# VHH binders against Putative NADH dehydrogenase/NAD(P)H nitroreductase, part 1

Scores and structures below are computed, not measured.

Target 1, 191 residues: Putative NADH dehydrogenase/NAD(P)H nitroreductase, of Methanothermobacter thermautotrophicus (o26223)
Amino acid sequence: MKLLWTSQHIKVTVHIDGKVSKMDVLEAIKTRRSIRKYQDREVPEELIDKILDAAMCGPSAVDERPWHFIVVRNREMLEKIPEVHPYGAMVKDAPVAIIVCCDSSLEKIPGFWVQDCSIASQNILLAAHSLGLGAVWTGVYPLEDRVEGIRRLFSIPEHVIPFSVIPLGYPAENPGTRDLFDPDRIHLEKW
Structure headers, positions and changes below count from the first letter of each chain, unless a header shows other numbers; Kabat numbers aren't used for antibody chains.
ipSAE, averaged over its two directions, is called F for ESMFold2-Fast, E for ESMFold2 and O for OpenDDE. V2 adds 0.75 times the mean of E and O to 0.25 times the DockQ between the complexes of E and O.
Where letters were taken out, [cut] stands.
Atom coordinates printed by the task and the answers are left out, and those that the model quotes come from them; centres of patches stay.

## First folded at step 13 (VHH; from j2 with Y31W)

Design n1
Fold by ESMFold2, fold request of step 34:
Structure n1 (fold): chain B 191 residues (1-191), chain A 122 residues (1-122)
Amino acid sequence: as target 1 above (191 residues)
Amino acid sequence: EVQLVESGGGLVQPGGSLRLSCAASGFTFSWYAMAWYRQAPGKGRELVAGIYSGGRTYYADSVKGRFTISRDNAKNTLYLQMNSLRPEDTAVYYCARFTWTDKSGEDTFDYWGQGTLVTVSS
């Protein structure tokens, strides 16, 4: 007797060499790497739209969805980001960056916006990877100088908090995959 | 496409040894936890041994100390070394790729091999 077992297997679509292919969601999560080198190649607006759609699919505290996104393609602005965000040096070489922000006027429960924007930021990374792009999360919040620098540079109002800057593009590096599973980090029932 | 092909089954005497292999293709083998399951005549399928992507292993109580699961990521191959075999080890042995643990805490596997028969008798 041949036994073929299938589960509800959700595939993440990837764009490799301009072709769409399916990628298992667990595979996407396991293979995503921070990419800091990009090809001199534009990222189509269609892909950015798909990435931001994915970003907005994340859960949020009481469905508050406090996130806003600034899409930056202007070369002059991209080149200025490292002046106020020193660990964002690769941004000047990216064809596009996404700034994830919290609009505090949308908070329904105070303080959970950090989790909400973290979820949106991670979804951006995964969606970009699934589309054949590379990205990296560069931290802005909670570092006060970075927050104010980015706010000033992009004319972000006081009630809006820049959370992260995510440069992205077609990758020009392949750091390889890593096996990071560590069973000693798993605690059954208690610490 | 994902393929899992078991080999190495056969007839052995009680107390004997046998080594099973599972050749994997169509996916990045090193990313996935893998397991061996078995199904004896008239019984349900049961876990024999599993191995995480990171190399940690676990075993059913009935085989601890006698069976050893291992993997060779360079060759995309999963192994089961079976020592001190007993008649109750008679079963079809299946290689399986772990995918997900459901909300009931049960592990699920999305791909299975065809199985290889192990018979332990005089």
Scores: ipSAE 0.005, ipTM 0.108, lowest interface PAE 16.6, mean pLDDT 86
Fold by ESMFold2, last read:
Structure n1 (fold): chain B 191 residues (1-191), chain A 122 residues (1-122)
Amino acid sequence: as target 1 above (191 residues)
Amino acid sequence: EVQLVESGGGLVQPGGSLRLSCAASGFTFSWYAMAWYRQAPGKGRELVAGIYSGGRTYYADSVKGRFTISRDNAKNTLYLQMNSLRPEDTAVYYCARFTWTDKSGEDTFDYWGQGTLVTVSS
């Protein structure tokens, strides 16, 4: 077995024919970091398909599944995102970004779409990490100027709400892992 | 108390139209998905159409293209416009309030109206 080192100190095993073994779920959750620097390297369509499959596996309120995804690879469009999303500067340097949206007409229960799209967004981050990619969640909703800017840029209809922009690519940085467990955040039986 | 009161049923010839109404009271109507179900003599209740709180609609295959569900949140009223009626549309029509989706993926409803009879006959 040939062992390949990644920027997350994740041991990703690849075979001579290019197959990759999956990492342990708890390891993926603990070691995932926001990645804002990417190699000049294309992300294969197959990996994007796997990431979006994972995004859609999340639970949703009463199984409403309100999410839609826009896959952006066009350089000019990626370069325009920071013009309407100031904390999305790294998006222009990513080979691809995924915009997570809510189709509000699919809500069965009002207001839970935020939780639904948050779950889908986190699944994108974890799936990307498990496939040797790096990603970062950049917030759009609930900031009105960002929501309208992204909606206009991508011709998103009024009943569809852009929630997050997630640039991703092969990592060009290694921020290391963190130990964030804090027992003071755990309350037994009551506050 | 939650109340759902259907109206608009009656006797109509094949090919005719009817508009059913469901007046809702005792709850915040705009918060809930709603549906129309029907029960023909000797059969179980079956879905006719539903509408989410967000406005998305869905229909049974047997009525798709002929029936239109809608809601007026300002009037707390659910509607079913029934066009091109057929004898097999004869049933008691019920208004229902959505509560949750069960373990089999089926939507569950906690309040039902008393029903309004629709008879399609020559």
Scores: ipSAE 0.006, ipTM 0.268, lowest interface PAE 12.1, mean pLDDT 87
Fold by ESMFold2, fold request of step 34:
Structure n1 (fold): chain B 191 residues (1-191), chain A 122 residues (1-122)
Amino acid sequence: as target 1 above (191 residues)
Amino acid sequence: EVQLVESGGGLVQPGGSLRLSCAASGFTFSWYAMAWYRQAPGKGRELVAGIYSGGRTYYADSVKGRFTISRDNAKNTLYLQMNSLRPEDTAVYYCARFTWTDKSGEDTFDYWGQGTLVTVSS
């Protein structure tokens, strides 16, 4: 495995001799940051396929797997998302976004789809990071105006619930890592 | 106490129709996926049809196009409409409440009705 080292300390994994670099899972979790600035560079379809494969590996309530994904590359559509999703301004500058949705007709146990789609969304972020991409989870559900706006924009049927919009691309920023461990949040045996 | 009570079985001629009902009590019916299974003499139980809490249905290949599973959440009742019946459909039919999918990929069911006999014969 080789890392690209610069005077700016940019951390990127790269493909060497046809082999994919591996990132330790704990390292990926600890170093992933929300990335809101992207290079003007397309993301290959192969990487999107790998990310969505990872998204679908998540556990779900009674294995119901209620998730659906909309991959958005069309520039006009990406530019319209901030009109209905005010905290999604960076989406217009991303080369691609993934919309995570719940198909409620696939629910086996009502209401656990939120956990299911949250797991899929986090797996997208981690997989993107491991592939040298940056991403950010922008919330749609449970904010009714955002849900309705995204549903209308992408012709999503009423039984399908848009959960999150995740713009992604090659990062053009490095916000660094954070030390967030707080032992006061840990309770032994009882509260 | 969870109870599932099937009804609507009986003797029917080949090509005929029957509608089975399963009355559910003791749990919040709309929260659970449900299924119909059947057991012919000398055979194990086999899936006939299932329906998710969200309404999507699935069927065994042997009954597709002939049987329709449905549910009425207001009446806590599961249904099986059986058309174009054949002698090989003769079996005891059970409704079952889904619980979870095991590590082998098989759906498991924690409660079963007592069954209702369907006999298809001339």
Scores: ipSAE 0.007, ipTM 0.226, lowest interface PAE 12.3, mean pLDDT 87
Fold by OpenDDE, fold request of step 34:
Structure n1 (fold): chain B 191 residues (1-191), chain A 122 residues (1-122)
Amino acid sequence: as target 1 above (191 residues)
Amino acid sequence: EVQLVESGGGLVQPGGSLRLSCAASGFTFSWYAMAWYRQAPGKGRELVAGIYSGGRTYYADSVKGRFTISRDNAKNTLYLQMNSLRPEDTAVYYCARFTWTDKSGEDTFDYWGQGTLVTVSS
């Protein structure tokens, strides 16, 4: 039985006019793209708050919720991030970035904080997109040079681990949507 | 087999101090949050203090500022330093291994020691 997935072209009408059209979750997931170009436009604090709220709504292992968030708006600091993050060039062009961190002291059990912070990071991306913003996940952990660079730059304590840097802004690009469904990645019962 | 063995209990005068130890074996101690519980005569078992694998500690209000939970992962040992002991601290103290946090946000535990008796009496 060939499940004919009819690719319904979900026309993501990005209403540019600041009206937060309520995007359903599937639409948000399917239409989200990494955005690395941003308008010269500030992101309202209200939107950041909503994004951070969403970031904290994800599950975590044994409900440890180890995540912390650094909201960076300072232009000088944003411009310094690429110096320690080679793939973070777009951060300097963003009006704001969120650094997702793990407080390792909050781990009830070890090793799941990466998953926890990943969930938080993904929720940031989805929330941003649903709110008409563009964002991209730039990985910090597990690369030691990036971890240490971000740590030093933001005076992050040793027990706190920078995980990701997520620049955010109104998108100045539209990469379009893509079909990422790959049936070859689905295994039934066995590999 | 998972084993938790408490020690260090005894008779102490009010205002005195004791240090309890819990020797853990049969599992990777460093991977688990641990806790101390106590049960006074005729009362239910209550949380005294907890420590995460990452080192975060928490305490019952009744022991805050007086008790300190710590761990030595190299020795597979959990500790409870008890200062300024009071008669109401009299109980059997149990070491416990963390299992998960339930839907209410309460930590649950799956393994317990046999306990060590602490008696605070003049």
Scores: ipSAE 0.383, ipTM 0.745, lowest interface PAE 1.0, mean pLDDT 92
Fold by OpenDDE, last read:
Structure n1 (fold): chain B 191 residues (1-191), chain A 122 residues (1-122)
Amino acid sequence: as target 1 above (191 residues)
Amino acid sequence: EVQLVESGGGLVQPGGSLRLSCAASGFTFSWYAMAWYRQAPGKGRELVAGIYSGGRTYYADSVKGRFTISRDNAKNTLYLQMNSLRPEDTAVYYCARFTWTDKSGEDTFDYWGQGTLVTVSS
């Protein structure tokens, strides 16, 4: 019995009307794609605030909340990021980027800040998508050259570790949806 | 076995300085936030200062600007530098190990030293 997985085309009805259609959480997760092309359109501050709020709503180890966020709108700075981040070329085309950082001094216990900042970064991506924006996670940590490059560029203290750079904007591409479900990656009770 | 052993207490005049040490053993010291508490005669135990594994410090208002908490992970030692001591600083000072496992975000402690007496008297 071939279980015909009917690809239910989740019609993301982007209602053009000003009502921020709140995507279902599962819809947001399933339909999110990395967006690297952006419209020549500014992102309202209100949306950034919502995204940052979402970023701070994730769990953290022992509630350490080690994250900091640098919001970058300055065109010159956006254009400089690719100079220190080889895979950050799209940042120069984005109207805004969020740099997620860890203040290591805030660690109550060591070693969980990567998970914490990852959660924050993912929440940024999901929130952006749910708001009709496109974003991409560009990794900074743990690559030393990128970490140091971003640190210098933004005068980040030594105890603060840049983790990710996330450009955001209104999408100028539609990569489509992917089915990433792999039942072979699911193990029941044991490996 | 987890052990915390305080030292450095003694008699000091008002305005004087004292440095307390806490020798930690039986656990990976660098992984834990630590704190100093004190208990004055007839009073409850109160937080004096804390230090995260990451190095963030915090102080009770009563000692802010006068006391400094620090740690040497290589020596498994916690310190409390006490300057400008006052008679009201007279207490038994305790070293404590913290674990932040509470879902409410409350800091918990699981081990304490025996304490060291600090007496500030003219």
Scores: ipSAE 0.468, ipTM 0.786, lowest interface PAE 0.8, mean pLDDT 92
Fold by OpenDDE, last read:
Structure n1 (fold): chain B 191 residues (1-191), chain A 122 residues (1-122)
Amino acid sequence: as target 1 above (191 residues)
Amino acid sequence: EVQLVESGGGLVQPGGSLRLSCAASGFTFSWYAMAWYRQAPGKGRELVAGIYSGGRTYYADSVKGRFTISRDNAKNTLYLQMNSLRPEDTAVYYCARFTWTDKSGEDTFDYWGQGTLVTVSS
């Protein structure tokens, strides 16, 4: 039985009329794209709170929850981020950015904080998308220059590690959806 | 084999100080959170202090401001600095290795030392 996956064009009807249509989790995952262009429109604090709530709902190793978040709205600071993050050019165009950090002192066991912060970062992206916002994950860790640049710029303590910078805003682009399913990456029972 | 060996206990007068040590072996010490427990005669075992691998510390309310937990990963040693000791601090003190955090958010421990006796008496 050939499962004919009919590529149903899930028309993400972005209802313009302010009603944030509830997007289910699978839809959010499948339709999420990196957004690097933003409207000249502020993001309400309520949406940021929802995004951060989602960010903190992910699992963490032995329940360490090592994550911290810096919410950046200051225009001058947003404009400075690209100076220390060469691939973060879009940050200057975003109305807000979230910097995900790890407090290393919170590690009960070492080495899992990268996964934890990754989960938090991904939840930010998914939550943003579900709320009608666009976002992109710009990697900071493990590149030393970016880590230290962000650290210096935001006066982050030595025991706290900046992990990612995620600009957010209402999308000013629509990259479309991608089918990324690859059956060759699936192995049954063994490699 | 995992081993934890406490030392430094003894008799001390009220207001005095002691430093306990726990020598760890048989595992990668730096990878584990550690804790001190104590058990007074006729009482249950209670948490005194804990320290994460990342360095975060926590204390029982009864010892806050008086006791300090620390670790030297290079020496595979856990410490408990005990200041301003009181008669109620009299107990056998145990070091313990972290296992996991339970659903209630409490840290659990799998390996324990034999303990060292601390007696605070005038």
Scores: ipSAE 0.404, ipTM 0.750, lowest interface PAE 0.9, mean pLDDT 92

